# Ledger of designs, part 21: VH-VL binders against Jasmonate-induced protein homolog

Target 1, 185 residues: Jasmonate-induced protein homolog, of Atriplex canescens (Fourwing saltbush) (Calligonum canescens) (p42764)
Amino acid sequence: MASTQAMGMTEQQKKSVDEMVEKATNMGVNVQAQNSAVVSMINQTNVSMTFNENHNWSGSVVGTGYPKSIPTKQSRQFIHQGDAKDGSQGAVVYYGSNANGEPCGWLLAWCAPTNVTPTKPNRVYVDCGAQSKFDTISWDTIKAKLDVGPATTNFTDVDTETTIAAGVTSTGSFASVGAAFGLST
Key: E = the ipSAE of ESMFold2; O = the ipSAE of OpenDDE; V2 = 0.75 times the mean of E and O plus 0.25 times the DockQ between their complexes.

## First folded at step 12 (VH-VL; framework fv_iluzanebart)

Design g4 (from f2 with heavy chain Q65K; at its last look DockQ between E and O 0.65; V2 from the best seeds 0.00; counts 0 for: pae E 2.2 > 2)
Fold by OpenDDE, look of step 12:
Structure g4 (fold): chain C 185 residues (1-185), chain A 123 residues (1-123), chain B 107 residues (1-107)
Amino acid sequence: as target 1 above (185 residues)
Amino acid sequence: EVQLVQSGAEVKKPGESLKISCKGSGYSFASYWIGWVRQMPGKGLEWMGLIYPGDSDTRYSPSFKGQVTISADKSISTAYLQWSSLKASDTAMYFCARHYGSFGTYSYGMDVWGQGTLVTVSS
Amino acid sequence: EIVMTQSPATLSVSPGERATLSCRASQSVSSNLAWFQQKPGQAPRLLIYGASTRATGIPARFSGSGSGTEFTLTISSLQPEDFAVYYCQQYNNWPYTFGQGTKVDIK
């Protein structure tokens, strides 16, 4: 079904995203990642989040892979290595629960081109809501939305009172992606 | 030719409901965001929100959340903007616009606009 | 949201002269900046995207420059059809906010 929410990142979300971007940046420097996206995600919900699925349009996760879980109030990181032509383009979905214990999902998608230009910028797309919303994901649709996505974005699902915010920035060597998975209450 | 055609001017009274439309043609309507922009008389452009007709994913500007409803019917390539109860302050020109994104030639932009729908609300 | 501020509010220019319009962002928007032209009774028209790339069909006399927080739209030689209101818009962050506009009128 359709998602309906307001855009406009809260000050708290901004801080969280900035912190995650910084963590990603620091991690990327240490691992000397190039032509990749370094992603840092913080779980700001009250329960642990668990990995559900991912999609690769270009590139793949390296190292220890996607975090299997993100404990409450903790952050986890991963590196998505881009390919030479199209860079790093991927998405990941985590499951959890909202404040009422209802099953919910959070989706983070990113695009980090090999060569960032004004017409090929870094992009993010985010979504969250009832877990059933993510039972069957059209990755073509997600990609289409991502292709118009900004560098910083947020979404709040009013029905489940879940929220998600993300930002992506270039370090010159890799893209740093920060995301905050949360609740609006 | 890619174009957006909006419904005609509306004259309404406060408290009345209204639904205006924006019909796309010449492209895959379901595959591009459609945004709505308000322009009050003699004022600038205001971003209201946008919808992805393919799955009706809808995002509102904070200022317009709860004030209007954005919807779409991809089967007839039409997006809608509606009010449940109009106010005099809703008097404005309303534009729909396609948001285009792609690698290389054009990454972002509101490249195609409807001609606008004038909504006048007065007692 | 990111606040876009344009200056001047009104710019009076003679035909054939150079017009320079400024747009400032409250925070960095990289190069994710567009310029629009709007004439009375008409819908806005996209002029520039990516801060400096002309949209299809836009005359060469229109050019955009800048990055981060400071941007400029230049009309090298103002033509009669160029008298209009010009808006900048950032699309780095949702929502995609507009500047308040600069009116270019005849001196």
Scores: ipSAE 0.802, ipTM 0.920, lowest interface PAE 0.7, mean pLDDT 94
Fold by ESMFold2, look of step 12:
Structure g4 (fold): chain C 185 residues (1-185), chain A 123 residues (1-123), chain B 107 residues (1-107)
Amino acid sequence: as target 1 above (185 residues)
Amino acid sequence: EVQLVQSGAEVKKPGESLKISCKGSGYSFASYWIGWVRQMPGKGLEWMGLIYPGDSDTRYSPSFKGQVTISADKSISTAYLQWSSLKASDTAMYFCARHYGSFGTYSYGMDVWGQGTLVTVSS
Amino acid sequence: EIVMTQSPATLSVSPGERATLSCRASQSVSSNLAWFQQKPGQAPRLLIYGASTRATGIPARFSGSGSGTEFTLTISSLQPEDFAVYYCQQYNNWPYTFGQGTKVDIK
């Protein structure tokens, strides 16, 4: 009934994001990741999600690249290797459907600096909603929002009843990014 | 010079509507989040929410969801805070502030504040 | 949401003396912590961000320290213009939250 989204993670979202951060941390430790963002995403919707696109402001994906799909109730991971100066800064968009079968998208962006400073903190930005919302993305706009965003956030689109939450923390030589793609219903 | 200039003090009755403004100058207004902060008489600061004027992406603190509307008109570099039906408990000073940050050498934080708009709701 | 708790509520200090203000977060905010000064009838003024970095134009007598959940603002030698209310604010999570303030009065 409200067109206005309230911010702040639910307890369920907090638990899911923490689990994804832990998965990212374990992966990063196992592969001895350095100067990178290790990203873990869980699909908490009722259908499989498919990769749509990525964007890089600094660094690039390594290994086998971005997961092409994320099956329902499963998680997938990737490693985004940072450059020496500006670390890892990137974004991904995944497509899926809401409970009514309407096409929807989920956007996750992250900033994982090589060295965290007052002007270079870990940050995330999230968005979700109708798939058409992502037909023409202004990556400059996303970067501007990311640069002043928090390290932990969520968003719920009331029209499509989609939701997304994410958090980022540093573990030694790399950052762990956890995200939960879901439905608000 | 970066500035935020708010509309003047308001005296209203309970049940009336109100829309106060915050006009930015000296920077790319559409490119930075603008937030609103309430300060009730004799009390501390409460962050209400924020808007990205470039695309009107708006996010509210839970305490203020459904209580106010935050909006912006980027063509005139102005953000707004609006009530559909004022209550006596809405009596407070309201500040707008830019949420500034850049990856690199720029400063970070709520670095530029408007002068405040005193809203008094009484019969 | 993250609760920020400041102590003391009021601090009486003589000019030239050192003032120490504390701020505690209910959960870790890393170094995403700011300090503001507010004088009567004025807007808040950003003093410190990133827990310890002074904003542009802020005198060296203001310093911040801490990370995680415990933070301190120190004013090494109080000047007459420093008597005000001081707020800490976390910006690790939306919504941002402020402490309730510490009033620094002349002794």
Scores: ipSAE 0.588, ipTM 0.845, lowest interface PAE 2.2, mean pLDDT 90
ESMFold2 (binder alone), look of step 12: mean pLDDT 90; pTM 0.920

Design g5 (from f2 with heavy chain S107N; at its last look DockQ between E and O 0.87; V2 from the best seeds 0.00; counts 0 for: pae E 2.3 > 2)
Fold by ESMFold2, look of step 12:
Structure g5 (fold): chain C 185 residues (1-185), chain A 123 residues (1-123), chain B 107 residues (1-107)
Amino acid sequence: as target 1 above (185 residues)
Amino acid sequence: EVQLVQSGAEVKKPGESLKISCKGSGYSFASYWIGWVRQMPGKGLEWMGLIYPGDSDTRYSPSFQGQVTISADKSISTAYLQWSSLKASDTAMYFCARHYGSFGTYNYGMDVWGQGTLVTVSS
Amino acid sequence: EIVMTQSPATLSVSPGERATLSCRASQSVSSNLAWFQQKPGQAPRLLIYGASTRATGIPARFSGSGSGTEFTLTISSLQPEDFAVYYCQQYNNWPYTFGQGTKVDIK
């Protein structure tokens, strides 16, 4: 289904994304991350979210892997180690429910090049909505959108009243990715 | 040659509907975001929103949400900007532009522009 | 949204002289900054992207610099065909935003 939604983060989304970027930065510094994306996600919905799927265009998750769940109002983190040539490029999908108890999904994709340059910037892409939207994902389509996307964005699905925001920033030798998975008001 | 060709100038009255077009050629139209930019008389440029024609994923600048409809028909490589009820304040030049880039050596942002469509709304 | 502020509003420069245009972002846009040239009755033309990279076919006299919040477009030897309005645009965050423009008049 075609997305028809205004772009623009609320004050709460900006604060949440900034906090998640800060958490990712602190983690990356503490573990001396290199050529990687350090990703921090907060669940601002009313139920625990469960991991559904990941996709890798370049690189792979390290350490304990993708969080299996993200409890309500809590955050979880992972590190995605980049390949030498193309850095860290991947996506995750988490499932949960909206305020009406309907099954929903949240998708976060990122691109963190090995060397960030003016022509190879960090990028994010986000999507959310009914869980069925994620039954068949065209990863080539997501990549095409990601490749020309911004470093900070959000999306709200009017039908399910779900929302997602994300940002990515260079921090020394790694990228800090922050995301907020939530419900719109 | 990559081109975006827009529909011709329009003179309308307040309350009328209007749909203007932007036809792409020379590239894979469905594979890149197309955005719309307004320029009011004597003013600067305002980014209105964009659409990914491949799946019609459409996103609006907050200032334009609910004021216009952005759509596309990928089968004829055409994007559209539409008003259900024009106001005199909609008088402006409207441009479409491709958002271009790839992972690798370059990322251009808005690299190819249509020639513009002048919309005049007067009573 | 990110506010882009350009200065000066108008700049008068003789042919062969250097023109310097400034653009300031309300928050960091990294190097996701473009410069456009627009002549009366025409669509904008992309000059610079990634803050400092010239688009295909743009003469070497155009150069861009800066990152974060402060950016500069320089025309090192102004030619008569360079009179126009110049816009900066950030593409770091949706919605994209433009500066209000700098008009370059050739003396």
Scores: ipSAE 0.586, ipTM 0.846, lowest interface PAE 2.3, mean pLDDT 90
Fold by OpenDDE, look of step 12:
Structure g5 (fold): chain C 185 residues (1-185), chain A 123 residues (1-123), chain B 107 residues (1-107)
Amino acid sequence: as target 1 above (185 residues)
Amino acid sequence: EVQLVQSGAEVKKPGESLKISCKGSGYSFASYWIGWVRQMPGKGLEWMGLIYPGDSDTRYSPSFQGQVTISADKSISTAYLQWSSLKASDTAMYFCARHYGSFGTYNYGMDVWGQGTLVTVSS
Amino acid sequence: EIVMTQSPATLSVSPGERATLSCRASQSVSSNLAWFQQKPGQAPRLLIYGASTRATGIPARFSGSGSGTEFTLTISSLQPEDFAVYYCQQYNNWPYTFGQGTKVDIK
C-alpha cells in the first residue's frame, strides 16, 4: 500500500517532539539507562490510542513494557534496552482513529546504535494512515527505510488526515526519542 | 555496475502533462529510496522528495507537495516524476538519485545519480 | 525546513592553492552533512558524507570538517578538474535541504 504525503514539521509538531524528547531524557536519567532508547509519545488525537504490535531488531522493552494505551492529550513513556552489539532498534504501532472516526494507525521506528558516530547516527522512521496499512507489516522493509532515516522526521497521510512526528537525540548515555501522534485537522 | 538512467529531454507547452523516468540497474532497486532533485537553469539543487519502490512509500518536500507526482514500478526498476499540467516555471533539469544507507557503514548516500532529464516548457 | 547557507558565493583560486568552503545550518544537523560537486552539464557527485567521510573514489585532497551548524569543505591543492560548483546538504531532517552552492573558479 502506497503512502503519499508532504514533509516538514509544523512549529507545533516541533515543539511537541522537543517536549517529548525532554521527557524521555528526564526519564532516562532517573532510571540510569545505558545503551538504550527512552521513548516518549504524546497522543494529540481526540481519542485514546491502543498498543497494537512491536518489533525488535535489537534489544527489548523493559520495565512496565509498552504502554497499553495512550489517552487523548496525554503522553506515555517506555524504555527499550539495547544489546551490546547493535544497540536499541525497534518499532511500535498504535491504533486509534482520525477525526472522522476511521480506524488509523501510527508507526514509530527508531535506531540507537551502541556507539553513535557520524556514520552510525541515531535514526527515526515514522508512518501513519489507514489501519489496514498496518495489517501486515514487512519489518524488513521498515528496517531498510529506517537505515536511511533522519534524526528528525514527520509524515502526514493526506487521505486519513493523520500525522506523526518524531525526533531522536543522544544524551551520551542513551537515546531520547520523542514522538507526537496527531491529526492534521 | 550500479547506475540510474533517465529518459530523454522533453520539450513541452504549458498545460501539457509529462512523465519522465529513472531506471535503476546493478542493485536491488526495490530496497533503496529514489529521490528527485530539481535544478532550474543557472540555479542550485532543490530536493523534491523520494519514494521507496518496494512499497511505494512516497514523501514530498513541502514546496513540491501537490505540484508533482512521484511513483515507481519495481517490476521494471523504474521511478517516475510526473506533472498533470506543466508550467513555464517547471523548466529545469531533473535528477534522480539513489539514497543509500546501511547500518554500521553509513546512513546516507546520494551516491548514484541519473544523468538528468532536461524539461523545457515554453509557449 | 533547515536552511543551509554557503559562503562565499564564488571562490576564485589558482591551481595548486588551498580552497576553503563554508556551510552553515540554521539549526544543528549533528554530523549529518554531505558535500557534492557538480560540473557543467553533469549530475552532482557525492564527495563527503557524515561531515568528514570521503565517498568511494574521492581524492584525498578533499576533506570535510565540522559539526552542529558550521561545516567546512577543504581542497588542499586545487586541481584543474576541481573547478566546479559545490553544494552542502543536510540529511538530519526531512526534507533534506541543499545550500545555494559555492562556485570555485580559476583565479
Scores: ipSAE 0.779, ipTM 0.917, lowest interface PAE 0.8, mean pLDDT 93
ESMFold2 (binder alone), look of step 12: mean pLDDT 90; pTM 0.912

Design g6 (from f2 with heavy chain Y108W; at its last look DockQ between E and O 0.69; V2 from the best seeds 0.00; counts 0 for: pae E 2.3 > 2)
Fold by ESMFold2, look of step 12:
Structure g6 (fold): chain C 185 residues (1-185), chain A 123 residues (1-123), chain B 107 residues (1-107)
Amino acid sequence: as target 1 above (185 residues)
Amino acid sequence: EVQLVQSGAEVKKPGESLKISCKGSGYSFASYWIGWVRQMPGKGLEWMGLIYPGDSDTRYSPSFQGQVTISADKSISTAYLQWSSLKASDTAMYFCARHYGSFGTYSWGMDVWGQGTLVTVSS
Amino acid sequence: EIVMTQSPATLSVSPGERATLSCRASQSVSSNLAWFQQKPGQAPRLLIYGASTRATGIPARFSGSGSGTEFTLTISSLQPEDFAVYYCQQYNNWPYTFGQGTKVDIK
């Protein structure tokens, strides 16, 4: 079935996400991040990825903003500063191409509450596929999915052979988000 | 009253197709993930996957990838679990469950379950 | 996927006594853990989520604790209606996974 998706990270995806979480953690420690999500993304595709858009439910990006591009096989980071009440909750979409040169998109969403508790945990949501999938995004729908999402997840789009994996963990006063944007080939 | 009502028990032969249903009421069906759980006779619970009926976003556990189809029709508040070719090993109880979460008041829960649909596959 | 291991497989306890059920995860699930009760012929019922938060309508005799990889469900004074199978479930990672269950039986 062409549209069938399966969950569960491969060992390679787990390693890549763990490395990106570690990079985010190191950055957050170095800048003494507080009440924020430090996000590290690696581009495991064959072309450079370009920033398309972001969405904020709570908080905003700080510093130099969202990376405008992520070169092939490289990683980029940003810090999303949370609001006092609801922490850091946001999403980013990057565009690139699959192995056949078809336009594709990768969506990463995160929820990093100001105070992580058993009832307010860190969450991620991911999606990828044809670029047209991201022409009209219902951010309310993404938020509803994110609110029940896991701390670690992946998605593979069988039609475009794109994949994405992400994880989030608490590191003292901030959350570390790691993501791997890739191809399933 | 939030409720999930499943279709009745099924007795089938190997190779036959089957589609069982789970109808939600008392809440905004399209706005919550709904998932399926298998329980083989005398065994524990296995999470099969889930669907967001609002846009049909569907995710499968690897063990069930390619074995079943999860679908929904939000216009009638109904989710489905479907086999194209049943095997004897598909004999089990199947539950649907709502996956609920809310930032700040209720973080997560499979809080509402259907009553179960017993599927028996035998020659 | 994350393997959830429950112990004991069967727990024989007299009414009015304390029952303690254990659940271990193969890797950290933080506090993203739920407990369910299932009686014969019925769907599972959510007891606890977030490792320690009782779901709506669950009696105070049920309590949960733990984080990371080790979790417990405690029933402080068993009632006749508490004899059932109990499952832990992690929801830190997709796919969600359940433990194999602990049957709490009358001694």
Scores: ipSAE 0.606, ipTM 0.858, lowest interface PAE 2.3, mean pLDDT 91
Fold by OpenDDE, look of step 12:
Structure g6 (fold): chain C 185 residues (1-185), chain A 123 residues (1-123), chain B 107 residues (1-107)
Amino acid sequence: as target 1 above (185 residues)
Amino acid sequence: EVQLVQSGAEVKKPGESLKISCKGSGYSFASYWIGWVRQMPGKGLEWMGLIYPGDSDTRYSPSFQGQVTISADKSISTAYLQWSSLKASDTAMYFCARHYGSFGTYSWGMDVWGQGTLVTVSS
Amino acid sequence: EIVMTQSPATLSVSPGERATLSCRASQSVSSNLAWFQQKPGQAPRLLIYGASTRATGIPARFSGSGSGTEFTLTISSLQPEDFAVYYCQQYNNWPYTFGQGTKVDIK
C-alpha cells in the first residue's frame, strides 16, 4: 500500500513537536533516565487515540508502559529504556479516526543510540493513513526506513487527511522524542 | 557492482506527458530509498523527494508536491519520475540517487547516483 | 525548510594550494551534513557525511568540519581533478536541502 505525501512541517507542527520534546526532556530529568528515549505525544485530532501495537528492536518500555489512550487535545508520555549495546530503538502505533470518521493509524518510530555520534545520530520515522495500512506491519521495512530517517520529520497522508510530525533531540543522558498526531484539515 | 542507470535524454513539448526511469542493480533495490534530484541548466541541485520501493512509501519536497509523480516497480528494480503535463520550466537534468543508511557501523549517504536524464521542454 | 547557504560563490585557487569552503544552515542540523562534488556533465559524488566522515574511496586531502549551523570543507592540496562545484546538504530534516554550491576553479 503506497503512501503519498508532501514534506515540510507547518509552523504549528514545529511548535507542537518542540513542546513535546520539551515535555519529554522535563520528564526524563525527573526520572533520571539513562540510555533511554523519553517520548511525548500529543493528540491533535478530534477523538481519542488508542494504543494498537509496538515493536522493540532494542530496549523496552518501562514504568506504566505505553499510554493505552491519548485523549483528544492531550499529550501522553512514556519511557523506552534502551539496552547497553544498541540503545533505544522502538516503534508505536495508535489508532483513531480522521475528520470524516474513517479509521486511521499513526506510526512513530525512533532510534536513540547508546552513544550518539556524528555517524550514529538520533533518528525518527513517521507514517499515518488508513488504518488498513497498519494491519500487517513489516518491522524490518520500518527499521530500514528508520535507518535513513532524519532527526525531524513529518508526513501527511493526502487520502485520509491525517498528519504526523516528530522530532528527536539529545539531552546528553537520554533522547527526547516529541510527536504530534493530527489532521491536515 | 552497485549502480543506477537512467533512461535516455528526452525532448518534449509543453503539455506532453513524460515518464523517465532509474534502474538499480547490484543491490536489494526494494530495501533502500531512491530519490530524485533536479538540476536546471547552469543551476544547483534540488532535492525532489524519495520513494521506498519495497512498499512504495513516497515523500515529496514541498516544491515538487503535485508537480511530479514518483513511483517504483520493485519487480524490475526501477524507479520512475513522471509529469502529466510538462512545462518549459521543467527543462533540467534529473538524477536518481540511492539513499543509504545503516545503524550498525552507521554510514549515510546518497552514495550511488544515476548518470542523469536530460529533459528538454520547448515549443 | 532548512536553508543552506554556501560561500564563496566562486573560489579561485592554484593547484597544490589549500581550498576552504563554507556552508551555513538556517538552523541547527547537528552533524547531519554532507558534501558533494560535481564535475561538468557528471552526477554528483558524495565526499563527506556526518559533517566530517569521508565516504568510501574519497582521498584524504578532503576533510569536513563543523556542527550545528557552521560547516567547512577543506581540500588540503588541490589536485587538477578537484576543480568542480561543491554542494553541502543537510539531512537533519526532511526535506533534505542543498546549498547553492561553490565553484572551485583554477587561479
Scores: ipSAE 0.905, ipTM 0.949, lowest interface PAE 0.5, mean pLDDT 94
ESMFold2 (binder alone), look of step 12: mean pLDDT 90; pTM 0.916

## First folded at step 13 (VH-VL; framework fv_iluzanebart)

Design j1 (from f2 with light chain G50Y; at its last look DockQ between E and O 0.04; V2 from the best seeds 0.00; counts 0 for: pae O 8.2 > 2, placed apart)
Fold by OpenDDE, look of step 13:
Structure j1 (fold): chain C 185 residues (1-185), chain A 123 residues (1-123), chain B 107 residues (1-107)
Amino acid sequence: as target 1 above (185 residues)
Amino acid sequence: EVQLVQSGAEVKKPGESLKISCKGSGYSFASYWIGWVRQMPGKGLEWMGLIYPGDSDTRYSPSFQGQVTISADKSISTAYLQWSSLKASDTAMYFCARHYGSFGTYSYGMDVWGQGTLVTVSS
Amino acid sequence: EIVMTQSPATLSVSPGERATLSCRASQSVSSNLAWFQQKPGQAPRLLIYYASTRATGIPARFSGSGSGTEFTLTISSLQPEDFAVYYCQQYNNWPYTFGQGTKVDIK
């Protein structure tokens, strides 16, 4: 079966992403995370998700780091501090399971340039599916996809019936990233 | 029909232990957080804590941490609230509630409520 | 913890009139705000979540608005069954705190 990346989000996905973007915004304001990406992720699956790995193209996580887990129906946040030149560019992968208990993974990638312009906008890229899909990630491929990615995006893996949606918005001197990890059933 | 049914009213003395129950039906009990809410006589609602029956992940409000124990038995779709030693100030109505939605945005909201359990503690 | 403050404490209105209830958060709770209705001897009932979304089965006369720190519950035309105590709750920050409630009674 083929996986499809939808051009548009459902209303529910959009609401979830907007909620997470707003949470990220609030967090960013409080910590004054300039030139950074503030990321908020909600786990909408029925089991906890666990941190698997991350990749940094530019910048690094600060504070308490990446959440080790995202409990079911809860959200977690982190701050990825960008560098002065290329801003915040990174990705994170969480493992969980779908409705059938099959091991699955969710990948969120973001790009928050230091200077956002029409040619260098905020971008997100998302992926999900069987956990094995993420055993050997080509970060160059992910980066290439991220570099042409939109400000909002979603993806559904038909085989595992998993889904993911994300959005990024400029908020003052930082970028607010929201993501929703879920199931399509 | 999705519903939560709580155990009956309790009359206790200070120092006694107590365990009240909340049984869910009509949905996958293990897949939704259950919250407990206290309402003292003539007062407002107080959020006490949550439990995820699926793995018994339990979270307390700071005000109730160490004061009560929240637990669950997913095999019988039941959540519990218990005291090791009751105080007169524990006199209140206690509600359990399910948090809304598998895939909705109201992940922390309480959409289904038990009928409440009245606990009276007096000498 | 985030403190939720409701006003007024008591709102006296006549049947058929509009009721406006306020809820203020001590800090931003984004749109993670719910409204509940409670009648004497009953459990609370969810009315609004995500600040402005009506729960299933809730009449259209109930509406929620606001974001950040200021929220409003509006009952466009009070019905006899609407006289009750109303609570707001934030679920943006742990713990998920309630307001102290607003009692809507008959004028």
Scores: ipSAE 0.015, ipTM 0.572, lowest interface PAE 8.2, mean pLDDT 90
Fold by ESMFold2, look of step 13:
Structure j1 (fold): chain C 185 residues (1-185), chain A 123 residues (1-123), chain B 107 residues (1-107)
Amino acid sequence: as target 1 above (185 residues)
Amino acid sequence: EVQLVQSGAEVKKPGESLKISCKGSGYSFASYWIGWVRQMPGKGLEWMGLIYPGDSDTRYSPSFQGQVTISADKSISTAYLQWSSLKASDTAMYFCARHYGSFGTYSYGMDVWGQGTLVTVSS
Amino acid sequence: EIVMTQSPATLSVSPGERATLSCRASQSVSSNLAWFQQKPGQAPRLLIYYASTRATGIPARFSGSGSGTEFTLTISSLQPEDFAVYYCQQYNNWPYTFGQGTKVDIK
């Protein structure tokens, strides 16, 4: 029997994700983003988080690229420009530490199609836990999980007491993705 | 033909353990989330949680976290729902269901269901 | 979690008549809404997903509409086999949640 891993967004997580979606929306409007995912991430942990890697199923990051770090209690954003056919589909992994100083990782994946349809929806997938969990990632497995996932979700790793929440919504010609990287205490 | 076949009805006493099964066939079992739904007598449907059999990634609805264990054995295309100590309030019908979809396919949703397993817990 | 509320609890309809079932979400679920039919002793059957898209093999008399928080299932000409309980389900957020059901009875 493995450690219990729960779902269910807290009110604080909902507020944080909503704030990050709003920040993503404001950025996308300001830069007149088109056929893109605009992604805003807040670091609610006690240490700075560092960029580890990304993956692209469709599209790629533009502008100044992925934030190399996200200081504690701050947010950072990026724009992922979609392909004409399949929009923006990608993932990022950030590393940090839990309350005990143990190395941990947070994974955010998104699907933001060029046009949302019954079988091409906006989706997110999230995961977090010990850093070693992310030493070898099967991106095909993440894609399969993402394809049959929700538009809003969270995950808490009981062993490391880390948590992540995310949501995606359409905003005119682009999608707004908000994520909160945190600790469950 | 895509199918989910569940184990048979169970009559148990409070405090006993139980593990019921859901065997998939006709598709790549390890590649799709499979979930469990409870229906108490005369009541509606409650989504309990799900598992990705390929890597055993398991997610629980808050109401069921710590109350049951969802697991899978991908080598025999089978998912499980288990209790370490049954209560009378666990009396219900339990369904497994596939969560289907791939980007741009012709269909999406909880499209294939097992026939249900009736669990009766009484002294 | 998102609470799904169905109305009416019971709907009495004559064969050949139109049935209209309502479903309300406690917060927006966009169009990530499914409808299921369940007959006594059977598993639920997927009727509609994405609020208005019929699942494969579902007769054209079943239609869905709505977005955000308010959704409707319509059966345009009720057949004897359509007397069942109908559930709406949101799949916008994990955990997924179902409405409490609407029983469609023969009048």
Scores: ipSAE 0.651, ipTM 0.876, lowest interface PAE 2.1, mean pLDDT 91
ESMFold2 (binder alone), look of step 13: mean pLDDT 90; pTM 0.923

